VHH binders against tRNA pseudouridine synthase Pus10 (pus10). Designs and how they scored, part 46

Target 1, 373 residues: tRNA pseudouridine synthase Pus10 (pus10), of Korarchaeum cryptofilum (b1l7a7)
Amino acid sequence: MGKPVDDLLNSLMNLLDSETPSGGGCHLCDGLLSRELGKMLRKALSELEGVELSSVKSGVSLPAILIEREDRIRANHNPPKMRSLKVTLTRLLDVAISSLTGLKVSQEPDAILIFDFERGDVKLELAPVFIFGRYRKLQRGISQSRRKCPECGGRGCEACGWKGKIPQGSVEGIVGEVMREFFSAEDYVLHGAGREDVDARMLGEGRPFVMELLSPKRRSADLREVESEINRRAAGLIEVKNLEFSRREKIRILKERSPNVKKLYRALVEVEGGVEEGELELLKGLEGAVIRQRTPKRVLWRRADITRLKRVYEVNFRRIDDKKFELFVLCDGGLYVKELISGDDGRTSPSVTEILGKKSFCSELDVLEVMVE
Key: E = the ipSAE of ESMFold2; O = the ipSAE of OpenDDE; V2 = 0.75 times the mean of E and O plus 0.25 times the DockQ between their complexes.

## First folded at step 20 (VHH; framework vhh_8cml_1)

Design j04 (from i04 with Y32N K53R W100F P106S Y108H; at its last look DockQ between E and O 0.07; V2 from the best seeds 0.00; counts 0 for: pae O 7.1 > 2, grease 24.9 > 24.2, placed apart)
Fold by OpenDDE, look of step 20:
Structure j04 (fold): chain B 373 residues (1-373), chain A 122 residues (1-122)
Amino acid sequence: as target 1 above (373 residues)
Amino acid sequence: EVQLVESGGGLVQPGGSLRLSCAASGFTFSENAMGWFRQAPGQEREFVAWISRSWGYTYYSDSAKGRFTISRDNAKNTVYLQMNSLKPEDTGVYFCAKTFLYGSWSEHFDSWGQGTQVTVSS
């Protein structure tokens, strides 16, 4: 690429000279651009090697002194049609990079090349890749998100590979590690449509999610293969399905729609003092009820303390023994079902505990299905 | 018009097996969970099994659990019920149904077929 780059560089310099008011040399930069541009362009090309891209955009950072000089010239001479040096350089660089690489220039690029003329360096910033899918959590004890590294508390250390998080034992980790490999990404973030507790299974049609892959060197993959590999490695802990390429906007949509979706839950309920078959019929009183639910105590550390209104639509139950029964609840998304059962010391009303007049608690919880109207 | 047509019923000895099929038409099959019900003589129709629309998640009544398997082929618009270790008490007309709502809640099933007779007898 040596000769072509040199030829292009000469052309760029000539163009730059023609667009600057200084006849015979750039008085603004005192030769800085001439000295650094070639080096920086070659660096930029080097940064692009091995990275899969379709589009690129240049960014330019200039030394403050050049900006000041330009401002002075503008103030003192007010030359007509004087373009900013930054804009001119950005345009020239865009053209150069596009010509040399074949990449399209876009306002929403796959990557940004930042030309820092103060430091004399070029930085490549890669746009993330987003993948939409659904996950099922088939085993209890799996968290949705990666946990903080216990050694560093999230700061990053050798024990966690400087990520600050532990991928094992989480949906995010199980899925993200595979995707990271396929896309040669630096890191990843799972964005789920709602959350389930660590001890709850996510069944049915699964929970929608978007995986954000950070700084991926590859931007394409066979998502069927990705899906298969995830499911294989998950070894029955979780499953993913219907992977597709997506956009950042999907994250917003998922988060906004999540509370408006009806969900079917299965809960194993234990009752202090026991429960008779006839007593369970009282739970039919929950059908059609509006539940007033103050933020559960257990999640106050991460949620605002507010009272929410959620509706229960249907309730079914099956007595198992003298102290246990199975409860099925169709309700609004965002209803905390564990607290629907326990009452959370009166923070949730009505509740199973309140209705039965006996302390009740959820020993097992499963999301069975998501109902989409 | 929604159509559900059951087949595969018949006479079988105790301990035997049957495979029921339900061919569905008149709706987007893959968008609905499917289920099986049965009705014994003189009894009310009862839930047997349901399957989710795309994941294949299944749920069974206590009587069916461990013996029956519900499955589906979305490409064929068909839901199946494999019945093993059949008992005389399994005798009845078996009905296929689809969900009204997007989901697997058994109380939301509708559009019943005509049913297929299953008789378990020595």
Scores: ipSAE 0.014, ipTM 0.347, lowest interface PAE 7.1, mean pLDDT 87
Fold by ESMFold2, look of step 20:
Structure j04 (fold): chain B 373 residues (1-373), chain A 122 residues (1-122)
Amino acid sequence: as target 1 above (373 residues)
Amino acid sequence: EVQLVESGGGLVQPGGSLRLSCAASGFTFSENAMGWFRQAPGQEREFVAWISRSWGYTYYSDSAKGRFTISRDNAKNTVYLQMNSLKPEDTGVYFCAKTFLYGSWSEHFDSWGQGTQVTVSS
């Protein structure tokens, strides 16, 4: 007569096996209708139109009632050879899509087609494209990340395309808009190896970053052309170089290394009451010093209030006039140089203010190099 | 009176090695950071390597990392660039430079040598 478990599995398998890769329907969707599977396959093909892909994978979302049925069969009968319905459907759909499109099936696909059998719908999810590069910030007043949309305060509105962010005034926005266009992406996220203050320049070989391009309809582009267009549109503000295709792992590497890199700074220092050449020689005392730096007051809104120990390795200086000098500092990453200069009301020690015995402040700051190994 | 004189260039086969030297005079060598730059015909001058005046900190361009080593001998007022695993794209004129400004941005270097030619066969 046969076992009840085998009969149930055979019924489900027969429903799946009654379909062909072409002209079929879905017996699982709306009560064994062949046209529903065919409609979902045609919708999947429609979703792939105009999208550059080399590989694909199917995903399956089953109605809860069907998952519960499968669980009950397992619990009541514990059949030794019961196959997952989800796995079987996924294999069928992978074969069907590959046969219809010529795309390869991959464990790391360019796109996933999600077949939602509860809703009878298909969604295309595109893998991000990652581009590594280095950026310089040639002018002050440019943030790294995009700013909140001023019209909606970050909630999303028609003025910002419902993203809650604007591209103007940031490295992410200026670079990302060009890349979005080349790759026909919906959006982007810049992942930097650290960041600099908005009022600082970022110079030297530039700060390493990875741009994550979201839902890109194109996956190939001449990165030299992308680089040239970015540099043309951002002339005088931002420069990028060394663009190359990358992967998500690079983001983790950049974030993990950022706090441990060494940095070179130039600061324009203004001294209350003025400064003589001979007084500047006292600043040699900073070479090799360990700076005790409690979280600066100006960043307490975003940083835990703790004391950090950071080393200054080398110091150079050049007097400009009776009130100003340039300070050059090679130091640990994470040292706040503005407060190394001001002392932050004693929260940073030693400091330029302490050493000179005169209130001093940083009026201009440049990051000359981010030294990533 | 600042003078920087490069030497050690030449013709080499791919995969070969060269050691460049830069003899410095006319300034307090130990108080300056030193760098190497290169320029291929028709190209802009590009950063290769940098060495701090103390602490022994070095920094390399992406193309030089792992293959080139910058060093200095303060007793001889000399900076070296050991170049290993040379490739045809390393061909160009190599310049020594000094700075108190540090880093890789060429305008921060205040004195330059005349250069030495490195040619790697294609």
Scores: ipSAE 0.222, ipTM 0.679, lowest interface PAE 5.4, mean pLDDT 84
ESMFold2 (binder alone), look of step 20: mean pLDDT 82; pTM 0.829

Design j05 (from i04 with F27S Y32N Y57H; at its last look DockQ between E and O 0.08; V2 from the best seeds 0.00; counts 0 for: pae O 6.2 > 2, placed apart)
Fold by OpenDDE, look of step 20:
Structure j05 (fold): chain B 373 residues (1-373), chain A 122 residues (1-122)
Amino acid sequence: as target 1 above (373 residues)
Amino acid sequence: EVQLVESGGGLVQPGGSLRLSCAASGSTFSENAMGWFRQAPGQEREFVAWISKSWGHTYYSDSAKGRFTISRDNAKNTVYLQMNSLKPEDTGVYFCAKTWLYGSWPEYFDSWGQGTQVTVSS
């Protein structure tokens, strides 16, 4: 590739000289561009090796002194046809890279090549890949998100492979590690449509999510294979389905719609002092009720302390024994069902505890279904 | 409007088995959860089983648990109810219905079939 690059470089330099008012050697850059451009272009090409891309865009960073010189020239001479050096150089580089690689130049590129003329270096920044799907959490004790590394507290250390997080025991980790491999990504982030507690199962049609794959060297994969591999490795802990390529905008949509989706819950409720069959009928009073729920104490560390209004639509129950009953609740998304049961010291009203006049708590919680319109 | 047609009912001895089928018309079968209900003479219609639209997640009434299995074939637009270890108490007309949500509440189901008679008797 040496000769073609050299020929192109010469052509580019000639063009650059012709477009800059200071013809006869770039008085502006004092030869910097001539000296560095070839090296940088070759570096750029090397950075692209082994990376799957369809499009690229150049970014240019110039030394401050060049910018100042340009400004001075403009201020003192005001040449009518003087183009910005940065803009001109960016355009030339785009053309060069496209010609040499066959990649399309796009305003929304798969990658950006940053030409830093101050450092004489080139950096490649890869756009993330987004994958949409649904996950089911079939076992309790699995978190949605990766946990912070207990050794470094999230700073990154040898124990966590410098990620600051531990993938094991999380939906994000189980799914993300497989996807990371398929796409040769540096890291990943799971964006879920809502959250469930670690001890809650997510059943039904599953929770929608978008996985963001960071700095992927590959941008295509058979998502059926990815899905199969995830499910295989998950060994019954979780399941994913309906994987599809997506965009960043989907994350916003998921987050915005999540609170408005009705959900069906199953809860195992324990009642202090016991519960009689006839007492459970009182819970029918929750049907159609608007629940006033102040932010639960347990989530105040990550949520704003506000009061939300949520509706309960349907309630069903089954007495199990003298101290326990099963509760089914169809309600608005975002209702904290555990606190619907406990009352959270009066922060949630009405509550099962309030209605029964007995302290009640949720020992098991399951999301049975997310009602998707 | 989606039409549902149940089949597979009949007379069976206690301890016997039956497999019910429900064929759905239209192209939206895969977009809907499906359920089975039953109604004994003089009794209200009661929930038997539910299956999700795509995951195959199932939910059963207490009476059905361990004995009945609901399944579906989206390619055939058909939902099934395998009934094992049948009891006289299982006698009734079995109805198929569809819904867009998970639940055991009959009011959320629609497009009811005419039903198929199941009789468990010695």
Scores: ipSAE 0.017, ipTM 0.400, lowest interface PAE 6.2, mean pLDDT 87
Fold by ESMFold2, look of step 20:
Order: structure tokens, then sequence, then C-alpha cells
Structure j05 (fold): chain B 373 residues (1-373), chain A 122 residues (1-122)
């Protein structure tokens, strides 16, 4: 173990001496590189143990005194093409790590080894793994994002493993905990193409998402096996499908398209005072209608209070009993269907309440499809 | 009572194209959303494509996006599925369906055709 590092160190010191324009890299660094490099290379190899990587890049942090000395030399000699010590050392460390480990050097690496010459330490920073998929919510009461830990209110405590969040009751948590285990990651973030209310189901082909796995020690896995385990542990609360490896750019694409997505909804509507079969035909007036919708009262805590114009394209309906019917709506994304039904005290017009002349409300909501165009 | 009859299936080489047709009878075609599903042996029926009743909005499964196009011709009471860049995994029986409801779940569709076989050689 120590002999290959020692041999490489000797070669690097010789090469560093030959590449410095002053002829004295040792003088510039005051012996710092000789004293620290062997120790730091061994530390770097130790940090890489048990970590699956194909590529790497080195990062260098130098003490301010070395930067100042380099600036003084540059000013005194005015050399137009003098490379910085940081750049030279970074290149040499990349070569050294690649030689010792067989890893490729990349500008988009799986990991960055940060050589901190001020503290004489090495830190490994792992690039995230991104996994695209689609999720369904088959039951109500499941949030998309993780909930705050009830014991500490988000500050972090022993009960939540100091994360401030719990995985129970969310798509992010159910999916993320399984993926965290398969990829030996420290944490995760779900990036969804929109979101639905906690009390709504998410059905159809499912809502697109990208899971960002943070500091993963594994970068490969059989995604069919991951999918199967997620669905098994979810026990019918949610399901995922179409898992595939992805990149950060996919998140941007999903977020850019979300405002223009069309939606299909099913709502169970309850009508105060009851509803007759013939009254439902009035709801055809919603087809093609532009809905003027001021931000619903129930979401003002997180949305700007503005009026939005959203279109309802197609409707269908079926009476269930004397007080209830099902409403099916194809509409613009961003239309709040609960308030399309209730009217939100006139903040949404037209509305089901307005058209029927009877107070109506949505007791169940399903997102039947998120139509990403 | 509505009858749906698919046609246009067959054997094709990878990279090839097929156009499926689904003729509807005995209904007001323009009042229904239409969909295509497929089923490989031993698999559940899988959503492929959907088109709305009147505004022409379309939606595709992930496997179909960019390769398949659903369209409808209300004068002929017919829905089509143009399939390009076919792959062996597209092999299966393709079913046309209509709905008074919406969405890609099979239980929202209330009339189904008999199916047409599509086989992409490997």
Amino acid sequence: as target 1 above (373 residues)
Amino acid sequence: EVQLVESGGGLVQPGGSLRLSCAASGSTFSENAMGWFRQAPGQEREFVAWISKSWGHTYYSDSAKGRFTISRDNAKNTVYLQMNSLKPEDTGVYFCAKTWLYGSWPEYFDSWGQGTQVTVSS
C-alpha cells in the first residue's frame, strides 16, 4: 500500500519542480507540498474505499500566504503565461489519483476530492444520482414532500436522526428511503412535475418526478429491483414505475413544462339541498369556459394573491344519488378544481355553485392524468 | 351499443412503421374520448395513447412519446394510431377503447375493441 504512494510522490515532486517557472516549487510552498502530499494522497485513497466511482476531479484549497507569495512573484517577474500553483497542483493531483485508482478524470465527475493544504486534510464530495420516474398516490392523506418532524418542528433531534423531517406519510419519504438504501446515500430530494393536494389521489400514468440522491456511495443498481422494493414497502399507498437514471437537466425540463400541463380530474361533488338529474346538464356551460380564479383562500399562505385565467375544455358528469354527483374535467394546469366547484365565495367564476344556484363542495378529488405535452 | 373494430396490425421489422385504425359504429363518436392500449402475453393491459372528445388534446405513455401519434377523424368515426420507429418491445395486441370518463386507467373505458396483433421482429 504505502510503496506505490511513495513512488508516485517522488515522481510528482520531480515533475512539480520541473514545471514551476521559478525553479523552486519547494521555495514557493516553503516545503508544504513535500510535507503534506504523501499524507494527503493516502487520506484520499482511504476516503475512496467502499465508494463506487467511474470518474473523479481534484480540488485544491491553498493557504492565503501561498497565494500572496505567488502574486508577488508574478508582479516581480511579469511572466505573461505563468500558471498558478493551484492550477498546476490540481492537474498533478488529477494525474496522481487517476494513476493510483484507475478512475477517469472528468469535468463532470462522480466525485471531487478536495485537498485542503491549509488544514492538511482531504474531503470527498460525491455528485448526486438522479432517477426519473412516475408516481401514483393510491390513497388520500399522503403528501408529496416529507413532513417536519413533530418532536422538533424541523430543527433536528434524536427522534428524526437530526434531519428535522420524517419519511412517513409522503411520496418523497417512501420512495426516498428505499433509494437511499440501494445507493447508500445520505439523503434525498424529490422534484415533482407539480404536486397535488394531500387529500387528493394521483392516478393515471402517474406524476413525473426526479429523485436527487445526495452523497451516494453507490451509483448503480437494478432499477427494476428498486421499483419492486418501493412498491412492496408502499403496501398500496403509492406506486412508482418507469424508473430510469437521469440528469439534473431533467428537473429543469419538468419544471419548465409544469405551468402548461393540462389536467384531467374526477371530483365527487356534494350539493346542499340536493341535485336533480336535469340540473346537471347546466354544467355543460363549463365546456370551453374561461374561469376567472383569484388565488383560493386555502392556499394564500403559499401563493401570491392574484387572479388567474384558466380554461375548462371538456366536462362530463354522472349523478350518484340525490345529493352527490361525479364531475370530470379536462382543464388547464393551475386551475383549482375545489374552488371551481365551491366558488370560493365568488373568488372563482364561473363555478359549479354559481351554475347550479346551490352551495356545492368537493368531497373527493382525483388527479386522473397529468398531461405533460 | 358501440362496436369498435381495430385494423392495420401486422408483422414489421424494427424501425418500421404501422398505422392502426379503429372504426366505431352505433354511437355519436364525437362525444367520446378515445384511447389505445396494448397487451403482451402474460402482462397487464398497458396504456399507449389517448385523445380527448372535442378539443383534440392528446396524451401518450412514456414508451410512446415521440414515436406514436393518435388522431381522430370524426367524419369517418375513426381513431388512428400512427406508430413509427417500432421496437420489439412494442409487440402485443393493440386495443381501441372509448370512455364516457377520462384518463388512462382501463376501468374508465366502457367499450373495447377485439384487438389487432402487432409483432415487431427481433
Scores: ipSAE 0.290, ipTM 0.721, lowest interface PAE 4.7, mean pLDDT 84
ESMFold2 (binder alone), look of step 20: mean pLDDT 80; pTM 0.819

Design j06 (from i04 with F27S Y32N L101T P106S; at its last look DockQ between E and O 0.06; V2 from the best seeds 0.00; counts 0 for: pae O 10.8 > 2, unsure alone 62.9 < 65, grease 25.3 > 24.2, placed apart)
Fold by OpenDDE, look of step 20:
Structure j06 (fold): chain B 373 residues (1-373), chain A 122 residues (1-122)
Amino acid sequence: as target 1 above (373 residues)
Amino acid sequence: EVQLVESGGGLVQPGGSLRLSCAASGSTFSENAMGWFRQAPGQEREFVAWISKSWGYTYYSDSAKGRFTISRDNAKNTVYLQMNSLKPEDTGVYFCAKTWTYGSWSEYFDSWGQGTQVTVSS
């Protein structure tokens, strides 16, 4: 590809000279562009090797001294047709890269080539790939998000492969590691429509999520294969389905809609002092009730301390023994069901504890279904 | 309005097996969870099993657990109830229904079949 690049370079230089007022040798750059452009262009091409792209855009960073010189020229001579060197160069580079690679130039590109003329270097920044799907958490003890590395506390170290996080034992890790491989991505981030506790199962139709794949060298894959591989490797811990390519905007939509979705919960409730069959009928009082719930104590470290109003629509129960019963709750999304049971020292009212007049706590929690409109 | 038609009921000996089917009319079958209920003579209708619309997640009553299996074929708009190890106590009319939930939330079911008779007797 040497000759074509050289020919193109010469053509570009000629064009650049013709478009700059300082024709006859770029007095502005003092030969910098002539010296560096070829090298940088070749570097750019090398950076694109092995990377799957459909579109690209050039970015140009110029030394401050050139900008100052340009400003001086403009101030002193005010040439009517003087184009910005940066703009001109960016356009030329776009044309060159497109011509050499066949890639389309786009304002929303798959990648940006940053030409740094101060350093004489080129960097490639790849746009992320987004994949939408649903996950089920079938086993307890699995977190939604990756945990911080206990060795480095998130800074990155040899123990965590310099990621600062541990993928094992998390939905994000189980799903993300597979996707990372398929897309040859540097890293990943799971964006879930809400959260469940580590000890809670996510069942039913699953929780919607978007996986963001960072700096992917591949941008296409058979998502059916990806899905199958994830489910295979998960070995019954979690499941994913309905994987599809998505966009960043989907993340916002998921986050905004999540609180408005009704959810069905199953809880195993233990009652101090025991519970009689007749007492459980009192819990019917929760049906149709508006729950005032101040931010639970356990999540204050990551949530604002506010009072939310959430509705319970239906309650069912099954007594198991003298100390335990199973509670089913249909309620608004975002209601903290564990605290609905415990009362959280009065921060949640009404509560099971309040209604029964006995301390109650949730020993098991499951999201059975998310009601999608 | 979606119509549900149950079939597969009959007379069986204790320990025997039956497979019930419920065919749904319309194109929205895959968008609904499906359930089976039963009603013994002189008793109230009770929940038997539920299956989600897409995942095939299932939930069973205590009496059905371990013996009954609910499944569905969305391409055929049909839900099934495989009943094994049948007992005389399983005798009753079995009803198919569609809903977005499970369990005792019978008010959320918006369509019912006419039912199919299951009789378990020596």
Scores: ipSAE 0.005, ipTM 0.312, lowest interface PAE 10.8, mean pLDDT 85
Fold by ESMFold2, look of step 20:
Structure j06 (fold): chain B 373 residues (1-373), chain A 122 residues (1-122)
Amino acid sequence: as target 1 above (373 residues)
Amino acid sequence: EVQLVESGGGLVQPGGSLRLSCAASGSTFSENAMGWFRQAPGQEREFVAWISKSWGYTYYSDSAKGRFTISRDNAKNTVYLQMNSLKPEDTGVYFCAKTWTYGSWSEYFDSWGQGTQVTVSS
């Protein structure tokens, strides 16, 4: 490998001499390029070891002194049809890397090799891998996002691998750890089409998400195997399905469409003083109602205190016993169903509490479907 | 209590279209959300499409989205599935189903038709 690098270096130095405005690359750099290029090129090949790639692109960072010298030469000579040293080096490095590795040069590459001539260093930056899927939460008490590390409170420590977060107890962590292993990634971020409360289940066909895998050393895997392993490790807690390779654009689409999402909910409602079968018919008053909902008290610590108008479209209900009934609701996304039930001390109106004339609260909440259009 | 009778299945070429119908009996049709499911040979029954009872909100599986349209006529107690751009992967038995509980998961559906075969030739 050292021989192909040395041969290429000689050709590259000749091309630099012929392509620069001064007719000699070393004049501009005072010998910097000849001294460091070979070392950095070999460093770049080392950085690519063990990494699955189809394409690459080079990036170049030059010391300010070289940029200034180039600017003075251009100002004093005004040469026509010249290219900057940075552009010339980038082109030559792209050719060199492609020649040595067989990787294709692309404007949307799997990786970028950053040649930092200021520090004499080469860094490999890997493009993320995106995986679309749907998740269900089959039990309560699972958050969507990872929790803070209990040892360091989010600061980062040896126990959490300096990430400040732990994978246990979240959809992101449970799913992400399996995907991280399959793709040899450093980390992950779950992007969901909305979010459900920690104490709610997420059922139906599942909530759409995109997992962004950061700095992945592998870019291919059998997604059926990935799905099977996630579902095996998360049995009884989380289920995923419909995994497919995706792109960053899918995240934008999910976020842009989320405000227009409709939701199906099941709520187990407990009624103070009990509820008779005939009283539930009053709940038909929710059908088609516009709910004026001020930010619920329970989420004020993280949400702006504003009033939202949200519609309940359809309801069904079924008495369970003398104190409980099930409420089924089709409504706008962003409606807080717990407060639709409790009334939140008048901050949500109309509410189940108002309609029944009895204090009511949601003891169990299920998201039955997230209707992404 | 509700009985569902499906029709409209058959053999079709790839790229073709079929319209499935499901006639429902019973006085509570308008109080139910309706759905279509399918089952390919050797596979689990899978969700295809869902429609709300009154407001006409619809939901589709990822494989059906953009190609299939669910609709209902509450006056005729009938649910339809218009299937366009059919592919061999769409082959299977299609079931009409209803749910009072609004669930879109198979376990939430409480009445099912006998199914109608849809076959898309390779």
Scores: ipSAE 0.453, ipTM 0.801, lowest interface PAE 2.9, mean pLDDT 85
ESMFold2 (binder alone), look of step 20: mean pLDDT 78; pTM 0.793

